# Ledger of designs, part 41: miniprotein binders against tRNA-splicing endonuclease (endA)

Target 1, 353 residues: tRNA-splicing endonuclease (endA), of Methanosarcina mazei (q8pzi1)
Amino acid sequence: MNLLKTQLKGDRVLAGKEAVAELYKTGYFGRPKDDGLELSLVEAAYLQSRGKLDIELEGKLLGFRAFFEQASLRQQNFELKYIVYKDLKERGYYVQPSAADFRVYPRGSHPGKSAAKIFVHVLSERQPLSVKLLQESVASAENVHKQFILAVVDEESDLTFYEIKSASPKGEMPEPFPAVKADATFLEDRVIAWDAEASGALYSRGFYGKMLDPERLQLSLVESLYLFSRGVIVVRDRKGKIFSFDEFVEKASEIEGSFLRKYSAYKALRDSGHVVKTGFKFGTHFRVYRKVESIEKIPHSEYLVNVIPEDYEFRLPVMSGAVRLANSVRKRMLFAVEKGEEVEYLDIGRVKM
Short names: E, the ipSAE of ESMFold2; O, the ipSAE of OpenDDE; V2, 0.75 times the mean of E and O plus 0.25 times the DockQ between their complexes.

## First folded at step 17 (miniprotein)

Design j41 (from j34 with Q62R Q76E; at its last look DockQ between E and O 0.83; V2 from the best seeds 0.75)
Fold by OpenDDE base, look of step 17:
Structure j41 (fold): chain B 353 residues (1-353), chain A 81 residues (1-81)
Amino acid sequence: as target 1 above (353 residues)
Amino acid sequence: SPEIQEEIQKLLKEIQDLAKRAKELGDPLAARLVRFLAMIIKEFLERLLYTGDEFLLELAKRFIKRLEQRVKRLEEQAEEG
């Protein structure tokens, strides 16, 4: 097969009319434009590595190294995009460059047979990932009925793929408020309810707190505010004075710097019918259950939840660690994004491509 | 009692008005806290519609008064600044 003569121009490689027949119609490389074929830099590098192209710049033939260096100067993250493109091609996917880095066709499909169903965004593990930008990208993909996949390239050039979805978790618990009332005391860092009957009901039917003894229930700060806001408990200080909600929130925020954010997510999850417990053992804010029948028969939690601010930037190693841990215990990792008074959820799962 | 229900409905309107005033506060952090507290008080009042607990109703009134005072102080600070 004769090498196709091409020219590097800007951030594209231009090929003649012959390339449309040889590369586009058979391999679905590039885009037909004018009287020729326009290749992306990653497609051109891939085809050059396969001995299909001669690439010229200003009349000088570029070897693979020289082209790769030029492409790296012309496109941000070119080397990472090339690694991912090559991997996807070797896995048997048809891949087209796009604004989201890549559009990927299902195995056994190609352009013209079906629509691309996957968007792949490429990042280095060293690059921060804005939650806002991620949510926008996921929403954009979902709006066109595509999957959003993040391809993370590590220092050794190993690839890890994550599918990221919007989530609206729904629980199946009935009204979470037993018809009980208890006095409770805010001690140094904990709240204790003192009424035995109310404590027992909150624990066994509401799945709140942990019994210290048969008569006393220990509550977390978020559980306490949730129950107090519903008139189920009255929270007092150690001198017997009833807390106002502002005094409670101030004291709780002194103990837990992210208390308000953590509470917003706790409330949203409880109000959506879940049982919510601490995720401390899993390195997360919460472990979440869709349904709990009894305190003696607590199922495995389905979700781990981390609560993050709207302006959060993911550190990819930290995100990866959280997702791996959740998967190792057969759970899904949800990120609860605080947006004012509302909470939006991202489901991040590792996928095999 | 109908009287308790009417009083709770009045307080629900008051807390809604405070939540609206919070949006006009110049300090985003202060505004966020006020809105958060207004939400909690709203939920407290909504629960009182079902329970009719007079003791908790008196607490609600105190909580609203404290929030009103906070909002007023924040508004005064925004006008002086």
Scores: ipSAE 0.725, ipTM 0.927, lowest interface PAE 0.6, mean pLDDT 92
Fold by ESMFold2, look of step 17:
Structure j41 (fold): chain B 353 residues (1-353), chain A 81 residues (1-81)
Amino acid sequence: as target 1 above (353 residues)
Amino acid sequence: SPEIQEEIQKLLKEIQDLAKRAKELGDPLAARLVRFLAMIIKEFLERLLYTGDEFLLELAKRFIKRLEQRVKRLEEQAEEG
């Protein structure tokens, strides 16, 4: 009953041909090679901890501590990856380490039965998460029809899993737009449309704004620019002069932070057939409805949306808070990423593995 | 109506040119603002193709002239150093 002898080389652990039968054929550990079995560092640590092999470095047998310290020096985030690998194995998943962290098989499946369908990326809660790199990783997974999961390890080594996917939200609001034209006035921090008939149509058929009284419609700044840009309203200052678009945008930007970015997302969501309202009471930029049929029966909104620049870096505790809040009110959390003239969406949700 | 449609098409080409020129500006915030305004005016003009509203067409001409003057000032600033 001799334990398998292995050799630590670079960022891999090498085992003889006997390990193929004992470890690969029985548990799908490692990658078979001409002269034996090649194990990743996390696989080797896991197997060592279960008494399945011994590891040598330059003729010296390494105990678990010594090996773990060596692995940490040889692979960035080794500790985090080990924690996630061990957790997934203990939950019953077949897990294959790769350059892109982990390829994971669905419950009830393994390499001999199906392909891996899940990519798992491992990150510390303290590490920033580049939106650009995240989009690239999600796109890569989706191009080969795989699910992308982010495994976040907190300072006490507890795990939280997020599913991240691209989204193309599409609403069901009808076209054409109401055939109205109204004068509106830019007051201190909002716009009022004065014509009763136009206001009623915009409110009851387009679900813009909120009636100030039975005849007057109050509009947000993003709603105002959207309607102004389509000739549905003409916006005047308090002295009756018609705004130019640059004057409107400059004044709106002084009042509302990130106005241009928020408008780009507002426009994209409205153009895709949604009703879009402030998300203030949820701590987000927008709450978004797929369909609203009447002012008397407004459904629950389906999405909360925050708008971010393409060079954004998530702070994971902040991301976690936003996702958790959306989940608690049964909504999807979308992050609208401004990309030049376009907006791309990331759907981020907490999942149980 | 045909004359209005032809005029709107000419203005659409003009706004496309202004958007292209914005890519060459050295101030990223100014360039972003010009492209944003060009997008807004383009949509304003595209709605006018549908409606043919002469009042809004005259507004569009003023908005385009204002944007063109802004682009010219920014280009002159970049040339003067």
Scores: ipSAE 0.730, ipTM 0.927, lowest interface PAE 0.9, mean pLDDT 90
ESMFold2 (binder alone), look of step 17: mean pLDDT 80; pTM 0.750

## First folded at step 18 (miniprotein)

Design j42 (from j43 with Q5E Q9R Q16E Q77R; at its last look DockQ between E and O 0.90; V2 from the best seeds 0.79)
Fold by OpenDDE base, look of step 18:
Structure j42 (fold): chain B 353 residues (1-353), chain A 81 residues (1-81)
Amino acid sequence: as target 1 above (353 residues)
Amino acid sequence: SPEIEEEIRKLLKEIEDLAKRAKELGDPMAARLIRFLAMIIKEFLERLMYTGDEFLLELAKQFIKRLEQRVKRLEQRAEEG
């Protein structure tokens, strides 16, 4: 079989008109342009590895190694993109290069038959992932009715794929709190409510806190501020003085440096009808329930939630660990991104491609 | 009572005005805290609209006064700096 003659030019490989028939019409490689076919570097490397292309640079024929080295110099993360491209192709997908690294067609579909349904972005596990950029990418994919998949390449060149979605979790709890009132004291790191009836109601109907004894309820700082802001509890210091909200927030922020962010997410989840409990045992800020019928029959929580700032950068091993942990306990991992006074959610799940 | 409701409406407006003033502050962290506190107080007042709890209404007035004093201090510092 005569190898197609091509030329490396910039960050593309240019093929002649013959390549349109041989590569594009049959395999959907490249993009027809003018009187030829324009291949991405990853497509060209793949086709070269399969004995389909001769690639020249300045009149010299490049072997696979020499081309791969040149491609790596010309395109950031070329080697990672190639690994992912090759894997997806070997899995039987049609893949086209795009601004989001790749557009992937469902198995059994190809360009011209249906639209690509998946965007794949490629990262090394060592690269930080900006939450802002991730949210923008997810939103862009969703706006065109595509899935966003992150392909993570580890040090051993193993691939892990994550689907990332926007989430708007809604709970089914009719009321966030019972219509009770209690005095409470801010101690060192906890708030205690003293009224037995109110404490019992907050625990059994509101699913707040943990009973210290049959009469006294221990509340977390976020629970306490939430209940205080709703007039359900009045929080006092150890001397009996009522806290102002500023004094409470200041003291709580001294104990928990990210208290305000944590509270914003807690509030958003409670206001959206969820039961929210600590996720400490799962290494997360919260475990979240859509509905709880009784304290005796607490279902499995649907979500684990970590709260992150808008400017957060994911360390992929940490993200991976959190997602794996959530999945191991049959939960979804949500990241609550603080945006001013609002919270946006990302659902990150491991997928098999 | 209609009187309590009118007082709460007045306080809600005061909180909104404080939250607006916070946006003009040169310190983003201080501004964020003020907006956060304004939000909490707003929620507190909104709940009071339903309960009519006079004791909590007096607390709300105190909280707003404290927040206003904080805003004024921050504005003064911004003018002096």
Scores: ipSAE 0.732, ipTM 0.929, lowest interface PAE 0.6, mean pLDDT 92
Fold by ESMFold2, look of step 18:
Structure j42 (fold): chain B 353 residues (1-353), chain A 81 residues (1-81)
Amino acid sequence: as target 1 above (353 residues)
Amino acid sequence: SPEIEEEIRKLLKEIEDLAKRAKELGDPMAARLIRFLAMIIKEFLERLMYTGDEFLLELAKQFIKRLEQRVKRLEQRAEEG
């Protein structure tokens, strides 16, 4: 038998110059180096499974099982990466493994034709996903104009692919709020604005709150703080005393979990020209409109938004559920990452490879 | 208006100082709350430069005084521990 002989060394598989002609020039496997060919562990396992090469370790021939076990010891997440590599190769992609994971060429292209435009990172559904590391990875890919894709391998080895992008959503509302002033009262767990003209303007022109009756406006806690912080309303307690901001925030935080974080995203979205309403019916913090022209003709909202802390770690089933729900109602799913006093956005959606 | 604007600029400097002092606290949750409140008061003051509302300006002074007292108490607790 005349199979290519190769050597397992460290986390690579080394082949002679004959492999360059047989594997690299015909299929772009591996990387030519010093007159020979250097294969990643996943490439070697794939080629071995196809009967294209034999692998030795210290003079001893390794069968597929023995090699696979060795590769698993030498590379974190090897089996997950192999599953994804094999799937992408069988779909017709040219795939170049790297230390990060995979560089992938668009359909109909290969290394000699264009640059790789897709970066694929591999995770198990059981592994937590750090938002901070994700933001860094996405930024790195975007700096070189690459698409960032997360490949998630589930318990039964089925694959789901997510495209993840940074986002900078911009709304088209001409002003963040009407030029009005109103007195408001923080009742037990909500705020009511009393003046009929100001309440009407806030509702019909600013799209804040919900009218209780023709004269009175009920405001959410984030809406109330936004308007209060800009002097549009003055908020009193039930005894008539004007709230200080610390008192308001403390009371609101006792009533509404994650109030500070939710407010930071609310403020950022309103300041960037959006109309922002509760996303409760969708299981999210907010539903967000790029523009609303009249209370009588409310368009469909464009985004669902969940707010997360900077040190958040996704549990992938939870992320998947949120993305699926947004897709089912034809909206984009944004994750607003609280970063100090600022907010950064990740747009996460399913994609088919 | 020019006198009110100058007073507001002084108050903005005070808020900036309080936010800086919050960074030095050994309690990250307390520091985060103080910085959040400073952000809110800063927005309130910046709006006042356009409106010149004297009633709201007096409220701003009260809000800043309350925040300053809170920061001082937190700093004293950090020195005791």
Scores: ipSAE 0.761, ipTM 0.939, lowest interface PAE 0.8, mean pLDDT 90
ESMFold2 (binder alone), look of step 18: mean pLDDT 81; pTM 0.765

Design j43 (from j36 with V34I; at its last look DockQ between E and O 0.88; V2 from the best seeds 0.77)
Fold by OpenDDE base, look of step 18:
Structure j43 (fold): chain B 353 residues (1-353), chain A 81 residues (1-81)
Amino acid sequence: as target 1 above (353 residues)
Amino acid sequence: SPEIQEEIQKLLKEIQDLAKRAKELGDPMAARLIRFLAMIIKEFLERLMYTGDEFLLELAKQFIKRLEQRVKRLEQQAEEG
């Protein structure tokens, strides 16, 4: 079979009109233009590796190595994009380059038969991932009814794929707290409620805190502020003075530097009908339950939640670790992104492609 | 009582006004804290509409007064700076 003659020009490989029939109509490679077929660098490298193209630059024929080196100079993350493209092609997907790296067609589908259903964004595990950029990318994909998949390339060129979705978790708890009132004392790093009846109700019906003894309930700082803001507890210092909300928030923020952010997520989850407990054992801020019937029959939590700022940058190894851990315990990993007074959620799950 | 409800509505308006004033503060961190505190106090007041707890209403007044004083101090600092 005669190799198609092509030319490297800028960040594209240009092929003649013959390539439209041979590459586009059969394999859906490239984009037809008036003068022929335009291939991305990744498509061209793939086709070259398969013995389909001769690629020239300024009249010189480039071997695979020379082309790959030139492509790497001309396109950021070319080598990573090529690895992912090759893997997806070998898995039997039709893949088209896009502004968001790739559009992927479901197995057994191709361009013209159905729309691409998946956007794939490629990153090295060494690259930071802006949460803002991620949210924008996910929203853009969802707006056109596509899945957003992050393809992470590690140091050994192994691939891990993550599906990232917007989430709006809803709980099924009818009331966030029982209609009780208790006095409580802010000690060093925790709050103790002293009323036995109210403590028992908060624990058994509200699923707040942990009983210190049969009469006393220990509350976390976020639980305490939530209950205090609802008039369920009155928080005092060790001298019996009632805290103002500003004094409480200041003291809590001294103990936990991200207290306000953590509280925003806690509040949002409780207000949306969830039971929220510490995720400490899972290396997360919270473990979240959609519904709890009784303290004796606490189900497995559905979500693990980490709270992050709006300007957060993911370290992919850390993110991957959190997602793997959540999955290992049959939970979903949610990232609660603080945006002013509101919280938006990202659901990150490992997928097999 | 209707009187307590009217008082709570007045306080809710005061908190809204403080939250609005906080947006005009030049320090984003201070503004964020004020808005956060205003939100907490709002929720506290909303709960009081159902309970009618006079003791907690007095606490709410004190909390609002403290927040107002904080806003005034921040406004003065912004004018001097």
Scores: ipSAE 0.732, ipTM 0.930, lowest interface PAE 0.6, mean pLDDT 92
Fold by ESMFold2, look of step 18:
Structure j43 (fold): chain B 353 residues (1-353), chain A 81 residues (1-81)
Amino acid sequence: as target 1 above (353 residues)
Amino acid sequence: SPEIQEEIQKLLKEIQDLAKRAKELGDPMAARLIRFLAMIIKEFLERLMYTGDEFLLELAKQFIKRLEQRVKRLEQQAEEG
């Protein structure tokens, strides 16, 4: 037997019984079937490019170009999947094509030794990425204890790999509210707490806001609503009238885009024991600390957080930029997904395969 | 005191009812806002249960009444088309 003769049929390439010994037993290509070996299109293209088989269609032998063009017509994103498959094979991985793109075995392992540990999904950098579908895919992988990796192919066919996982960040702060109460005023675009003792406690023990002077505290709008919602402050307008919550939220929403969504994430992070501050200097909604013991010795924040709606579609260059920036300052990038009254987190980071 | 705690528990039940009624609204943005506000008032009441502050309790009653009137108005608008 020289080159294995195979037949393109549908979205598969069929090989005879000799291929089981020559391709499956030695390299775990394809899936054995009663009548021989069934190869996916990417496997067949890879093997053809390495001189391991010939492919026929309707009595005609197909060269690589002709086969590649046929495969492209028969499978969506074939060329992207081929690029990723070839790259992973050349890095030394055993790769099993499937409906969820690829199941990948850890280095030094193969189908006869262990289970696949990694699901890889393939996208072009031009394709949108639905957050809802991403959450479902990540959950599916995690339910069977597998890592989820997104392989993004750019216009020059270079690959970037992202690990995406669910997160449940937990802080170590013992209590989000200092035991104080104070009057505050909603001025043009921020809230001021006036009482010196309460302001000092909120700042030094709760790590809220920034002291305007030794006696007065400036609070952000999310900080203000959080403290107001717990009765720690009472917020008045310039005429001294106490805001109702709907009036506060309306005014805050006119000042800050996506205020309700930002607040939901702020509340969730504070309630889970974090200190939460603006992430403006990092281009994010928040920077988040696991613990802060004193304002004189501020640790490095652990997370950068952006808040997104459940129906969000990532533009991959934008996602890539956020992830790269977080990595450059040695932080984790979390995307807080608002889902009804709850917030769920995606941790997205670059990985090297 | 027991009387304040009983009153707060009644108000918590009212807020839960308003949040449930908001799910039945035909305007998704209005429903989301009402549920958000209900969440805020619920937190306010839960903290108040431990402090017993009568001034804040009267504020809570005003906030709930204001929210209830808004929900009722939205329900009437949704039924009229």
Scores: ipSAE 0.740, ipTM 0.931, lowest interface PAE 0.8, mean pLDDT 90
ESMFold2 (binder alone), look of step 18: mean pLDDT 81; pTM 0.764

Design j44 (from j43 with F63W; at its last look DockQ between E and O 0.88; V2 from the best seeds 0.75)
Fold by ESMFold2, look of step 18:
Structure j44 (fold): chain B 353 residues (1-353), chain A 81 residues (1-81)
Amino acid sequence: as target 1 above (353 residues)
Amino acid sequence: SPEIQEEIQKLLKEIQDLAKRAKELGDPMAARLIRFLAMIIKEFLERLMYTGDEFLLELAKQWIKRLEQRVKRLEQQAEEG
């Protein structure tokens, strides 16, 4: 009946002792402080929209519009956070605003019953997403055994939720055939292995390349460097001179963009027991198989992989497209982040809240 | 043979040294390339330890010498400004 009187101060809304009983103990809104209740701006806006409180600024009563405009001035991304907060509350979640964005309790739970299970970060579809900050946020959540969710608000205020996890993909392939030694030639823009027996073994047992004819094997540049670096093939130029690795890498880099980065991911995936092929037809760097038994019956690949530098910034529409494509073909989308000599993986997928 | 494996171990230590020196270069792009090449040569040497191929061992020695000369030039450039 009688609405709670509150005061907008800084980026908080302050309420008296009566608000503790009416808002905190009933719905877990805000944080008890001293002898009153401190509300975040999104909580205050939500409660005001539900007719639960009045908000004053310097003695002046603020309607919803006036308060919303003030909150927007005081907190970056306020509108986005309000949209996400309201949506999660309407779905039945208890939500605690925090320095990050939101800590969210499982449906049917609340602060007096369990710990929050989910960290939610809010972003506009127009805002870039730093991979470095994302990895830090995901690691922080995983260190305390919590799920990390990115809530993306589009131009029409529709929400899309992504679960983002670190990954350590493991394949089931045995080591490739190690006794093969073969000559290969780096032609103008591709590498061919010439020996029929070695080529057949690499193709049918190692699942490298594609047979050009019954005797000759065409290898990708990343496949070529991998096999060359292990002494399985020796790569010569068109005059018969054996490449040094610096010469090979320089030529390959002129032909294939981001060659060093792509190779680092290729090597990491092969070393961890996978078969790795081009993902071109899916718009990705690689498609990756956990296990392949026979050339005659190729299973569906498990992952699509894109390789990115550690200072990469996602454009969310591009990320969304890659994730949707992977889902449409029932694959997981992995982003391989190159960090020096190491590769770390982010598994990004759309989820329903 | 034991003599070939001893030589490979010496080369592995040389590559480790080159990779460490690359971290201290003042040119991030050059340092990244040097560390990448050192990684490749290191894996070549580790595989070579199982095969013992003397021809490939001689190639690895040549590649390490090329890389060392490049690192020395970059270090001298960084020290001079």
Scores: ipSAE 0.685, ipTM 0.913, lowest interface PAE 1.0, mean pLDDT 89
Fold by OpenDDE base, look of step 18:
Structure j44 (fold): chain B 353 residues (1-353), chain A 81 residues (1-81)
Amino acid sequence: as target 1 above (353 residues)
Amino acid sequence: SPEIQEEIQKLLKEIQDLAKRAKELGDPMAARLIRFLAMIIKEFLERLMYTGDEFLLELAKQWIKRLEQRVKRLEQQAEEG
């Protein structure tokens, strides 16, 4: 079979008109442009490895190694993109280069039959992932009705794929708290409510805190501020003085450095009709329930939630660990991104491609 | 009472104005804290419209006054710096 003659120019490989018939119409490689076919470096490397292309640079024929080295110099993360592209092709997908690295067609579909449904972004496990950039990428994909998949390449070139979605979790709890009032005391690291009836109601109907004994309720700092702000509890110091909200927030922030951020997410989740409990046992800020009928019949929580700042950078091994843990207990991992006074959610789940 | 409701509405406006002024502060951390506190106080005042608790209303007034003083100090610091 005669190899198609091509030329490396910049970050593309240019092929003649014959390549449109042989590569684009049959395999959907490249983009037809003017009197030829423009291939991405990744497509060209793949086709070269399959014995389909001769690639020249300044009149010199490049072997696979020499082309791969040149491509690596011309495109950031070329080797990682090639690994992912090759894997997706071997899995039977049609893949086209895009601004988001790749557009992937569902199995059994190709360009011209249907739209690409998946954007794949490629990243090394060693590279930080900006939450802001991730949110923008996800939003852009969703705006065009596509899935966003992150392809993570580890040091051994093993691939892990994550689907990332915007989430707007809604709970089904009719009321966030019962219509009760209790006095409470801020001790060292927790708040105790003293009224037996109110404590019992907050625990059994509101699903707040943990009973210390049959009469007294222990509340977390975020639960306490939430209930205090709604006039359900009055929080006092150990001398009986009522806390101001500024004094409360200051003291709570001394105990928990990220208290305000944690509280923003807690409030948003409770206000959206969820039951929110500590995720400590799962290495997360919260475990979240859509609906709880009774304290005796607490279902499995649907979500684990970590709260992160707007400028957060994911360390992929940490993210991976959190997602794996959530999946191991049949939960979804949500990241609550604090944006000023609002909270936006990312749902990150491992997918099999 | 109608009087308590009018007073709470006045305080709600005051706390909203403080939250707005906080956005113009040069220190983003201080601004964030003030907006956060303003939000909490707002929710507290909204609850007081239903309960009519005069004692808690008086406390809320004191807390708003302290927050206002904090905003004024921060505004002065931003003008001097």
Scores: ipSAE 0.732, ipTM 0.928, lowest interface PAE 0.6, mean pLDDT 92
ESMFold2 (binder alone), look of step 18: mean pLDDT 82; pTM 0.780

